# VH-VL binders against Jasmonate-induced protein homolog, part 30

Target 1, 185 residues: Jasmonate-induced protein homolog, of Atriplex canescens (Fourwing saltbush) (Calligonum canescens) (p42764)
Amino acid sequence: MASTQAMGMTEQQKKSVDEMVEKATNMGVNVQAQNSAVVSMINQTNVSMTFNENHNWSGSVVGTGYPKSIPTKQSRQFIHQGDAKDGSQGAVVYYGSNANGEPCGWLLAWCAPTNVTPTKPNRVYVDCGAQSKFDTISWDTIKAKLDVGPATTNFTDVDTETTIAAGVTSTGSFASVGAAFGLST
Below, E stands for the ipSAE of ESMFold2; O stands for the ipSAE of OpenDDE; V2 stands for 0.75 times the mean of E and O plus 0.25 times the DockQ between their complexes.

## First folded at step 20 (VH-VL; framework fv_iluzanebart)

Design u4 (from m5 with heavy chain Y106S S107Y; at its last look DockQ between E and O 0.58; V2 from the best seeds 0.77)
Fold by OpenDDE, look of step 20:
Structure u4 (fold): chain C 185 residues (1-185), chain A 123 residues (1-123), chain B 107 residues (1-107)
Amino acid sequence: as target 1 above (185 residues)
Amino acid sequence: EVQLVQSGAEVKKPGESLKISCKGSGYSFASYWIGWVRQMPGKGLEWMGLIYPGDSDTRYSPSFQGQVTISADKSISTAYLQWSSLKASDTAMYFCARHYGSFGTSYWGMDVWGQGTLVTVSS
Amino acid sequence: EIVMTQSPATLSVSPGERATLSCRASQSVSYNLAWFQQKPGQAPRLLIYGASTRATGIPARFSGSGSGTEFTLTISSLQPEDFAVYYCQQYNNWPYTFGQGTKVDIK
């Protein structure tokens, strides 16, 4: 399904992502995360978001697993343990609704290599839109896009007026991923 | 050999529509982002946006959102850049470029470029 | 968006001499920095990615260094074919952004 979006993270999105990255970092430090991606997501929509599915290219979720829901205006965190060779590479999809009550989805993908180098950076890829967009996800396609993805990115679906922003940074021991799921209105 | 070949130079008038093309060969066209870059006469490079031909996922730089349309036809390994109504200020060289990344690696690079398409808009 | 600023605007260097080009980012871009070379009438050519990795086929005289907000492209011994405009580009954030370019001309 084709998507049209405008790039350019707003100052508000940047702030939200930075805050989530910080939350992830604090969590990771607190639990002494190693070779992992610590992910913090904030729901900035007006309704609760629910976990739909995830995909693992490398590693798997640990602890309490993926948050079943993200209440409105709240954030939730999880830890994705990377494997020794390829680090943490995964994606998660949450469902919710836009301002008009239309079913929508938000996709966050991340790559946190075991050894971050200039040629092996952390990466993110994000998408959002009508829920039907995520009925059948080509994870190979998502991976391909992720592999060229930046460390910080955003996406706005003009049709559903949904938006998503994410960033990833390394602490030396683990990667901190912050994401903001929102509405463009 | 991996290459991108762009359509020929265009001379247009303000208000006219235009669609230029970028054809890829030598690699899986559908599996890599294609970006467009504007270079106005005597000026620097401006990143416009990119498209993933495999599913037409398209992302625009804010400065170009709503100003142009980026599209692709993966069946013929071709990406497009189009205007509905050209302006004199659209006069520039336009490049397409592959954004390369590899599975299992974190390689990145706008490593392959088209030869450019000169668009001249004048009354 | 991240603003990339290159300096100097023009660098006059004699053949065989060392050329040093600077690129500054308005915010950290980690190592996600590329350098391009563009000659008149040609498309840009990728020189360096990951701040310091030479692209395939790029001569050893080209080297990149830096991280965060400060980056440098060095041409150890300028060859006649190296006179061109050089652009840095960050690909840490959407949208990708280029510096305004540094013209390396013959002294």
Scores: ipSAE 0.817, ipTM 0.925, lowest interface PAE 0.7, mean pLDDT 94
Fold by ESMFold2, look of step 20:
Structure u4 (fold): chain C 185 residues (1-185), chain A 123 residues (1-123), chain B 107 residues (1-107)
Amino acid sequence: as target 1 above (185 residues)
Amino acid sequence: EVQLVQSGAEVKKPGESLKISCKGSGYSFASYWIGWVRQMPGKGLEWMGLIYPGDSDTRYSPSFQGQVTISADKSISTAYLQWSSLKASDTAMYFCARHYGSFGTSYWGMDVWGQGTLVTVSS
Amino acid sequence: EIVMTQSPATLSVSPGERATLSCRASQSVSYNLAWFQQKPGQAPRLLIYGASTRATGIPARFSGSGSGTEFTLTISSLQPEDFAVYYCQQYNNWPYTFGQGTKVDIK
C-alpha cells in the first residue's frame, strides 16, 4: 500500500493519522487544553528524527516546548497555545533519513482558529523530501498554501521516497493535530 | 480584470503527446494554487491536481498520478497540463481554476476558471 | 477518497418555485463543502462555500445549509437562467472530490 507511491492517503497512513489525532485529543483532555493546537507526531522511518526549526504565525508552544527528537516508531507531542484573535498557527520541521540513508526533512504546518466556523476551518499543510529543500523556507509561501488547505492531506516525494500525512479535528475547546512522518517504501 | 485563458481545442491521435496551457492575468499568478479539472463527455467533474506556481509544488489526485504532468512557468504566468502518450479515454474538456483564499477572510474557493480546452483523441 | 452523492439526478421545477438539491458525503467533511453551477458549454461557477456562505456576486435566492455528511442547496425562486447542472464538492480531505451532479430543468 505505502510502497505503491499513490498520491492519495493509504489505509496505513489514515490509521496512523487517526491514532495521532486520538493521542492529541487524549492529551488535550488530560491537561484541559483550551484555545490550543495539541499536536502528535509519529516517526515511521528507520532512524531517529531531530527537531530543526519552527515558525509561528499566531500563538506559541507551551510547556516543555518542541520535542528535540522523535525516536523511530515512536510518537511525541506538544501543545501550541493560540492567541485570542487568530488561534494557533504554526509549523515544525524535523530532519531524518530515507531508506538509502540520504538526509531528508518533513514539514508540518497547521491552522487552528480560536473558534471553528463554516468560514474559518482547521487546516494543514505538509511537505517532505531532500533536506536541502528546507535550507531556505519562505514562510509567507507556506502560509499562502496553508490558508487554502484541507483539514486532512498527504504528500509523497518520489525522488527520496519520503511521505507525510496529517489531519486536524476540533474537539470544541482545542484542535487535535495528528501527523505521520514516513517512507513510501 | 482577473482572468484565466486556456489554449485552444486539440484533435489528436492515440500515442501522440500534448501540452495545454492556462495563462493567468490581473493578479499575482505565482501566489495562488492553480488546479486542473477533467470533464469527460456527458460526465461530471473530476479533480486532477494542483500546482503552486511560486515554487512548483505539485499535488496529484491518486487516479492521475503518473498519467499526466502538471507544471508552471511563473515568468509568463502560465500553468500546463501534459500527456506523454494520449489515449482515446483522455477525450474530455479540461479546465484550470484558481484557488483563492487568505487567513484574514477565511475564504476558500475555486473562484476563477479558464474557459476550458476540449481535447479529442481518436483514431 | 470521500464519495459525494447527489440527489436527485434530475429535478424539474417550474419558474418561480423552490428547488432543493441534496448532497451526501461518505465521511464527515465538517463545513468544508462548496456548490458549483455549470451551464452548457461553460466553466463551472462557484456559488457557495463553507456549506452556507454565498460567493461574491451570487444572487440571494441561492442558499446552502448542512454540515458533516448531509448538505442542501436551495434556490428559493427559480429563474430561467438557473437552468444548469449543479455540483457539490468537498474540500476537507485531499484529494478533493465532486458529486456526480444534479441537472435542474425549468418547467
Scores: ipSAE 0.842, ipTM 0.910, lowest interface PAE 0.8, mean pLDDT 91
ESMFold2 (binder alone), look of step 20: mean pLDDT 91; pTM 0.922

Design u5 (from t1 with heavy chain T58I; at its last look DockQ between E and O 0.82; V2 from the best seeds 0.82)
Fold by ESMFold2, look of step 20:
Structure u5 (fold): chain C 185 residues (1-185), chain A 123 residues (1-123), chain B 107 residues (1-107)
Amino acid sequence: as target 1 above (185 residues)
Amino acid sequence: EVQLVQSGAEVKKPGESLKISCKGSGYSFASYWIGWVRQMPGKGLEWMGIIYPGDSDIRYSDSFQGQVTISADKSISTAYLQWSSLKASDTAMYFCARHYGSFGTYSWGMDVWGQGTLVTVSS
Amino acid sequence: EIVMTQSPATLSVSPGERATLSCRASQSVSYNLAWFQQKPGQAPRLLIYGASTRATGIPARFSGSGSGTEFTLTISSLQPEDFAVYYCQQYNNWPYTFGQGTKVDIK
């Protein structure tokens, strides 16, 4: 079964991603973040989401780590500190449920280079769907998709009616990543 | 030698189905996004959507969602573009293109293109 | 979708002269901008990616510049084989979008 997605963000998704990018920017400015991705995620589903897994291609989370849960209709943030050469490149997976109570997952991956250049751009990759989709993740595959992907994108899984949108923007010395985890109805 | 070879030109009538192909060789086909581009007669280029053949991750442009089906068979290194019911307005040249990129290298782009498949839909 | 607008629609240039093509994005695309060349009956050919980086095998007379919303392709000394249609394409957002093209024709 092939998953099919329309590429356009809804107005609500665009607004939510912009708000999360702004929240990440404000946090990064306040803590004077350097060479890092400041990530803000909003849970727009009807249940609490729980942290499942992360992956690092470059850099690692700092501070209190990844939020263990994201309550419904709330946002949570973390800072992923980049390596000197390749910046911050990582991914997270959160689990929750769709409107029918079926277990689902949301994957956010980002690339936030130390310096954005023509050959080292900001990138995001997103995926969502049945929780079992995330039982065996090929991180090499996710990286390959991320490397040629956009800086702003969304995905909707028709089978589970889940959706995810994300964007990344550089703010001086750090990158702001905003993501919205949700339901398409 | 990296190349994409598309199926031959098609002349069809409205309402007929059609599936055109794009076969890759000389590289790891399953490991790169493959996209489709439409060029209507005398017009510019329109990006229709892409597929990652390794796991059949498919993303459509909104303008083409529900209008065509993108698929791939990685076992034979082939991507497909398919219509269930052609319209006269589907008359166009269709290209497939590899989307290449790797972080920190001098590389990104739709760097390898198929030769194109001309689809003509007329009564 | 991000709208890419090219100007001029047609550029008449004598061989050996400089051609300057413009591309404007409806919102910032950072450096995520490519240029393609297409000759009649052929597939597009990648010239420039990352706004300014020449693709493999592209002659040095082709150069790109810009970031954000404003981009330029320059052909420093136009050769007979350069008469073609040129497209810019943003790849900052899915879906990727192309400009409508600039035809470079013999003056």
Scores: ipSAE 0.736, ipTM 0.887, lowest interface PAE 1.5, mean pLDDT 91
Fold by OpenDDE, look of step 20:
Structure u5 (fold): chain C 185 residues (1-185), chain A 123 residues (1-123), chain B 107 residues (1-107)
Amino acid sequence: as target 1 above (185 residues)
Amino acid sequence: EVQLVQSGAEVKKPGESLKISCKGSGYSFASYWIGWVRQMPGKGLEWMGIIYPGDSDIRYSDSFQGQVTISADKSISTAYLQWSSLKASDTAMYFCARHYGSFGTYSWGMDVWGQGTLVTVSS
Amino acid sequence: EIVMTQSPATLSVSPGERATLSCRASQSVSYNLAWFQQKPGQAPRLLIYGASTRATGIPARFSGSGSGTEFTLTISSLQPEDFAVYYCQQYNNWPYTFGQGTKVDIK
């Protein structure tokens, strides 16, 4: 389904993403993460968000797995262990509701190469909107978009007034992914 | 050969609507972001926004959100840029460009450009 | 958005001489920096991506360097066909943003 948005990240979104990146970094350091993506997500909506599905292009989640829920105004973290060749490449989708109680979804995809170089950067892709938008996800399409994705990005779905922002940075040992799931109002 | 071919120059008056096109060939059009870049006379390049023709995912730069409409028809490998009501300030050269990215051998770039469409808006 | 600032605005160089163009980002863009060349009446052409990787078909005299916030495009020996406007562009953040350009003209 077609979606439109402006890509200017708000100062608040930037701050939230930075904080999540920092949380991810701290977690990664504490657990001595290597060749992984450490992902920290904050739910800035007014209701709990629930894990829906994930996709692995390279690597898999370790430890306790994907957070089953992200309570309102709280953050949760997970570690996605990359493989030796292609690093950590994955996506996760969470369901929730917008301000009007309409079912919505938030999609975060990331690419964290094993070795970050000038020609192998970290990338993110984000999407959000009506929950039905995520009923049947073409992961090939998501991957294709991710391949051109920046290291920092955001998206706002005008119809549902949902928003998502994410960023990825490398610590040299692992990648830190921060994401903020929110409402535009 | 991978190429983008844009529609011809336009001369319009303020208040008129306009839709210009960018047709891709030589590659899977639906599988790559296609973006638009504005260049006002004697000025630099301005990134306007992009569309993924495969699913019509559209992302606008803030400066152009609500000012233009980006669309695509993947069945004919064509992207569009349109105005509902042109202004004199819309006078510019408009380029479309493929946004290429390869994960395996990470290559990136706005590597293929259309030849540009000159839009002139004057009373 | 990330602001890209190029310097100098105009660079006058003699054929055969070295040209050095600078590009600064308002915040770190890592290695996600591209350089474009635009000649009058033509579309921009991608020269460098990943701060230092030449695009296909780009002559070896073009080289890019830098990371973070400071970048440089170098033309080791300026050829007649190299007189043009050069733009840097970051693609670390959406929206992608261009510098204002550096015009390389003949001294």
Scores: ipSAE 0.903, ipTM 0.947, lowest interface PAE 0.5, mean pLDDT 95
ESMFold2 (binder alone), look of step 20: mean pLDDT 91; pTM 0.928

Design u6 (from t1 with light chain G50S; at its last look DockQ between E and O 0.68; V2 from the best seeds 0.00; counts 0 for: pae E 2.2 > 2)
Fold by OpenDDE, look of step 20:
Structure u6 (fold): chain C 185 residues (1-185), chain A 123 residues (1-123), chain B 107 residues (1-107)
Amino acid sequence: as target 1 above (185 residues)
Amino acid sequence: EVQLVQSGAEVKKPGESLKISCKGSGYSFASYWIGWVRQMPGKGLEWMGIIYPGDSDTRYSDSFQGQVTISADKSISTAYLQWSSLKASDTAMYFCARHYGSFGTYSWGMDVWGQGTLVTVSS
Amino acid sequence: EIVMTQSPATLSVSPGERATLSCRASQSVSYNLAWFQQKPGQAPRLLIYSASTRATGIPARFSGSGSGTEFTLTISSLQPEDFAVYYCQQYNNWPYTFGQGTKVDIK
């Protein structure tokens, strides 16, 4: 599962992530989310993306659950309710295809502690690439990476020309996670 | 004791290839990001990129993407930084550093550093 | 990338005096800020992480404060071994980025 990526987030990616964070924030406010991660994801590829799997380290999805699909150029949201001790910690994987029609996957992982403090920051980890890369995911590995991860990040898989960017911010009541799934063409 | 030990100083000519190493001990090498930092003579620190030895997930700073290759061999707890064709401007001290993250507390730190490898490239 | 700016470039302080170093981020980095100390010929040493948490083995005279875009490293009473270059680093965004450093030398 070796991967290579340049870390520079493009201005477009930053804008997309910010917009998703805002959407998540608005949603969270509207539903009075507490001790949760509100996640907003935009599909910037040319085909629909389909939910593949998720993992919960702490907490679980509420409401209508994970969006089963994210139509092209559209965004979808979900709420991941954290537990009282460890907050919201989870991951989700969506499948799609790149510009060449090759099966690809996008992975978003997040950590939103119950109480954000200097020593308990929000974190994200992202990955994307060939769909086969996600056939067997080591969630322990993902968690380990997540625990060192930043609050905002991006990744581009040069082989499949897929890209992903994400950011997380706290509103005081809940965390807003924004992600952009895209192509690097 | 957790430590990183880097390979010795290198004196090279422009156009030559080079691979320097960073060996970890005292901890699960495969389970922590290991990064490289460049420090040109008399200059500050530059974060180059990191690799997760467990699966070789590698992320580069834009400034170093395509300029160097970061790799690792978890079987011998060693990370590598290599150049295919050195330039005089590559002359610098290179440090490897563990990127520590504590489970549960989300503590962070580039808490363990190698002693550095001096790379000198001159005609 | 996030640009970290340290000030002053050089700080001359007498032994026993208080040293205050500043670090500014081009955008908010929350509490994801670290301070490093580097002495000539040595690798950097982690002093502070999470803006205000001392790393293991770091003397109490070192303290960090701040959040968002403004951070401060304080050495309450400068010791002879504290004369060095200090770097701040944000780890809120990849890539991580360092400030250009502040040299603390003896007055």
Scores: ipSAE 0.888, ipTM 0.943, lowest interface PAE 0.6, mean pLDDT 94
Fold by ESMFold2, look of step 20:
Structure u6 (fold): chain C 185 residues (1-185), chain A 123 residues (1-123), chain B 107 residues (1-107)
Amino acid sequence: as target 1 above (185 residues)
Amino acid sequence: EVQLVQSGAEVKKPGESLKISCKGSGYSFASYWIGWVRQMPGKGLEWMGIIYPGDSDTRYSDSFQGQVTISADKSISTAYLQWSSLKASDTAMYFCARHYGSFGTYSWGMDVWGQGTLVTVSS
Amino acid sequence: EIVMTQSPATLSVSPGERATLSCRASQSVSYNLAWFQQKPGQAPRLLIYSASTRATGIPARFSGSGSGTEFTLTISSLQPEDFAVYYCQQYNNWPYTFGQGTKVDIK
């Protein structure tokens, strides 16, 4: 199977992430979100995706919680309320299938301070691949990677031909996180 | 003392293979991303890619994808940069650097660098 | 990827005077910008991160400012050891990218 591990987002991935950031921003404005990450995820695979698990380093989900499913070609949102000191830092894992029907997972992690300062940047970490990759997650390892991560990135898993892209930006009193869960083919 | 120590200078011919190393000490090597930076003679710095030695998670700049292999052996605290077939245009200085950071500590950056490995590829 | 453009290419300054170096990003990098100093035959040295925060052990005469797409490194009173090449680097997006450098020379 041939796919790149290159870090540059494709034009389509960039557009999808930008659209999800815009959706998150609109939702955050509408609900007057404060000290939180508003997260919007689009499922660009051929099957519905199912929520598997979450992790919190700081803050917690509010409202109706994490979307239990994300139908194919649709987006879903949630709000993760930050704590006063460390903002919103969390992760989610969704399961689905690749083009061959093999079980796969997509992991999105974010660090979203209430206000971006020179020393408190927005950050994301993404991963995807075979579902078994996510059977035993070291959240300390994910946090270590996230702590030095960029605000925008992608990843493509060669074996499963799955992809994920994400970006985070600040909008006033909250952060907007956009993610695209997809296939490299 | 946190250090990154690279292997010595190399003089090679086009078509030969090469693997250069970057050994870390004084910190938990497996717990931090290690990146590679190329500097061609008289030119600036180019970020090539990174690896997380703890699980070998590896990411490349588009310009270097398929041109080199980045790898690590955490049991000996060493990262590697490898070519299967060198070209004259690979002549450059190569640096490894630790990517350090923590939420809320005010510390970030490519804060510790190896001394560099000069690779010369000539016929 | 994000293109970083430094100016001027060469800056001639007398010891004791102020040097001002500019760095522009092709799109916003927020505060995710670092400055490095490099002398011939040596590895780069981290000076500034988060646009304006001095790395440990960096003298107070080095200061950084800016956010978004426009950044400045200022050396308030040049010392003999400050004549070197300076690079800016964004770390907002992978891949990270460097500017092409500004050489600070003796006038």
Scores: ipSAE 0.602, ipTM 0.844, lowest interface PAE 2.2, mean pLDDT 90
ESMFold2 (binder alone), look of step 20: mean pLDDT 90; pTM 0.928

## First folded at step 21 (VH-VL; framework fv_iluzanebart)

Design v1 (from u1 with heavy chain L50I P62D; at its last look DockQ between E and O 0.68; V2 from the best seeds 0.80)
Fold by ESMFold2, look of step 23:
Structure v1 (fold): chain C 185 residues (1-185), chain A 123 residues (1-123), chain B 107 residues (1-107)
Amino acid sequence: as target 1 above (185 residues)
Amino acid sequence: EVQLVQSGAEVKKPGESLKISCKGSGYSFASYWIGWVRQMPGKGLEWMGIIYPGDSDTRYSDSFQGQVTISADKSISTAYLQWSSLKASDTAMYFCARHYGSFGTYSWGMDVWGQGTLVTVSS
Amino acid sequence: EIVMTQSPATLSVSPGERATLSCRASQSVSYDLAWFQQKPGQAPRLLIYGASTRATGIPARFSGSGSGTEFTLTISSLQPEDFAVYYCQQYNNWPYTFGQGTKVDIK
C-alpha cells in the first residue's frame, strides 16, 4: 500500500478550496468569461512550484497560458476556454518539494462544463506524491478516474506527506475550479 | 457476460484475519473503479471505498479508513477486501460493484454487482 | 458526508396501484442521483441514474424525477415482482451515500 486516503477534507482544506473557488469566480465575472473554466491554485507548501505539463481533453488555455511558477503561500490563476459541446476538460501538473526537500508533484484534473447535465457533470480528480510518480502519465487513465470522481475531493500521500484538495462549481456562463497544493506535515 | 464473482461465505471468530475476493470477467477489469458496499443484517447499504485496479489508486470512506484494506491484483482481475483483526460488528454482507461513468455517455452508475459475501463473526 | 433521507419507510399498496417514493439530500447533488432495487438475498439492481434515466432493461413503469436536493421514484403500475426495498444513492461526492431505504410491500 504505497498511499492511502480518507475522503474527508479538513476544515483548513475546505476553507482554502472555497477561497480559491471564490477567487476564480471573481476573476471570471470581471473578465466576462464564457464557456470556460477559471482555475485558481494556491501553493501552501514551503517552496515555489513550477509548471511541468498540461493535458486537454476539451478546450485549451487562453491568454498568457499556465502560470510558470506559483510562489510559496501565493495563488495563481488561468482561464481554460471550453468548446461548445464538451466544455473545459483539462489537467495540470506542478512540481515542488516536500518538507524534507524531496522532489514532489501535484496533479489537478477537471471536467467543467458550463451547463451541467445528467451526463456532463462537474468533476475533479487530484493526486500528489513523489515527482517520479508523474514521469509517465496515462491520460486515458486519469480521464477514466476523473469521470467517476466527485465535484470536490482531496488526497494525501503518506510517503511524501503531501496533500491536495480541489473543488468545482458553475457560476453563470463559466465554471470555477479551486485547488490547494500543500503538505500534510 | 460482464460478471463480478465473489468468494464464498465466511464464519470467523473475533481477532482472526480475513481476505475476501471479487473477480471480474467480460470487461477490461483494470480500466474501471471497483468499490465495496457493506450491508449489516437487516440494515441498509454503506459505501466503503473504491480502487482503480490499473494503478491501485484507493480511496476510503472515513468510517472505514483504518478498519479495512481494499486492494487489487489486475493480473488476475481480482479486487480484495481484508481485515487484520475481525470484530463481531463486522458481521455483514459485503458486495463489490463496478463503477461506470464517462463524460457525455448515456450509461452511468454502479451497474454491475457481485453476488455478495456473507461474513459472520461470532464466538 | 451527504445525508440521504427517504420517505416513507414502508409503503403498502396493491398491484396495479401507483407507488411514489421520496428522497432528499442534505445538500445539492445536482443530477447525481441513482435508484436501486434490492430483493431479499440479492444484490442491489440499478434502476435509475442521472435522476431520471432508466438503466438498460428497466421497465417503463419506473420513472425518476428531481434535481438538487429533492428526488422522486414513481412506479406507475405496481407489479407483484416489484416487492423490494428501494434505495436512493448520491454520487456527486465521495463517499457515495445511500438513503435508509423504502420497503414496498405488495398486498
Scores: ipSAE 0.843, ipTM 0.908, lowest interface PAE 0.7, mean pLDDT 92
Fold by OpenDDE, look of step 21:
Structure v1 (fold): chain C 185 residues (1-185), chain A 123 residues (1-123), chain B 107 residues (1-107)
Amino acid sequence: as target 1 above (185 residues)
Amino acid sequence: EVQLVQSGAEVKKPGESLKISCKGSGYSFASYWIGWVRQMPGKGLEWMGIIYPGDSDTRYSDSFQGQVTISADKSISTAYLQWSSLKASDTAMYFCARHYGSFGTYSWGMDVWGQGTLVTVSS
Amino acid sequence: EIVMTQSPATLSVSPGERATLSCRASQSVSYDLAWFQQKPGQAPRLLIYGASTRATGIPARFSGSGSGTEFTLTISSLQPEDFAVYYCQQYNNWPYTFGQGTKVDIK
C-alpha cells in the first residue's frame, strides 16, 4: 500500500527550504567550503529528531560530522565534502515522531556537483513515513530515484502525516542544500 | 527492445470506474520511474504523476492528486492509471512514459512512451 | 509550479528553411529542459534533454540551447517529416510541466 502525495510545495515549505539554503550558503561562505555540499536542515516537528544513518555515493562528511540530533524548531548543518569527479552525493536519515507519537523517519538524498552543467545537475530526493519504512534501505533504489529527481522537491506521507521538502542550489564554489522536516498537521 | 504497450481505447459513461494499463518490456521495469501524461482533445500535454514500481513510491501533480490513482505491479511489469468515478472532462488521450536518468553519462528524459490510450466519457 | 511558455503558437516555415522555437520558464530551471516532438495520432518523442543534448537517434538538424529561463529549439533545415507540434518541458522542479506547444506548419 503506497502512500499518495501531491508534489506541490506549500508556500511555507518553500520559504523554509529557501531559508535553509540561505543558511547553508552563509555557512559555506564563512568556512570557505569548496567542492562540497553544505546541508542545512530544520526540524519543524514537535520533538527532537535523531540521526539514524547515512550513505555516501561520492564524498563524505567532514568536521564534526552529522548532527546527532536536531531539536524541535531548530536547524542543524553539516558539510559533505565531494570528490573531484562526481562532487557530493549522499543521503541521511533522521528518526523522530509524528503528531500522534508514532515513530517516523525522514530521508534526504542529494547530488551536488561543484559546477552545474547540462550533464551535471543538482538533484534531491526526499522521503518520509513510518520508521519501519527505513529499517532496510536499498541505496541502489534511492540512487536510481535520485538520478531522476529534481533540484527542488517535497513529499507528504498521508498515513503518518509527515512531510519533507528540500532544495539544492549551486554557489559556484559549493552547493547549498536546504531541507525542512515536518508534519502535515 | 525497450517498449511500453498500453491497453486499448475505452468508451465509458460518467460515474463509471476505469483502470487502464501500461506494460513495459526490454528493461528492468521495477528500476525506473514510470509516469502518466494526459492530453485532452486538441490540447497540450499535462504531466500527471509518476510511480517507482520497485517500491510503489508514487508522486502526483497537484492537479491530479485525488482525481486518479497511479499504481504498479512489478511482477508483471505493468503500471496502472485508474478512476473511481469518471467525468466527461476526463475524456483524453493518456500516455505512459518511462522516466530515465543516469549520472554516469547523464542521460535523462521521458525517453520511452506508450502508444496512448484514448478514454472517451460521454452520456 | 513552474509555468512554461512557448512562442510562437504557430510557425509557418518552408521546407529547407530554418525554424526557431522559443520556450520561457517562469523561474530558472537551470539546464533541466527537454524538447518533444509530437505528430498527429502519435506519442511524443524526446528530442533534446539537458537543454542542448540530442536524444538517441535524433538528427543533427535539431539543436537546443539556453539556460535559466530562456531556451531555443532550432531546426536548421526543415524536412517534410518535421512538421509537427513541439513541446518544451522543465524537469528542474516537481511537478514537471510542459509548454503549451508550438505548431510548425508548412508555408
Scores: ipSAE 0.910, ipTM 0.950, lowest interface PAE 0.5, mean pLDDT 95
ESMFold2, look of step 21: ipSAE 0.807; ipTM 0.900
ESMFold2 (binder alone), look of step 21: mean pLDDT 90; pTM 0.925
ESMFold2 (binder alone), look of step 23: mean pLDDT 90; pTM 0.921
OpenDDE, look of step 23: ipSAE 0.908; ipTM 0.949
ESMFold2, look of step 25: ipSAE 0.773; ipTM 0.882
ESMFold2 (binder alone), look of step 25: mean pLDDT 90; pTM 0.920
OpenDDE, look of step 25: ipSAE 0.901; ipTM 0.947

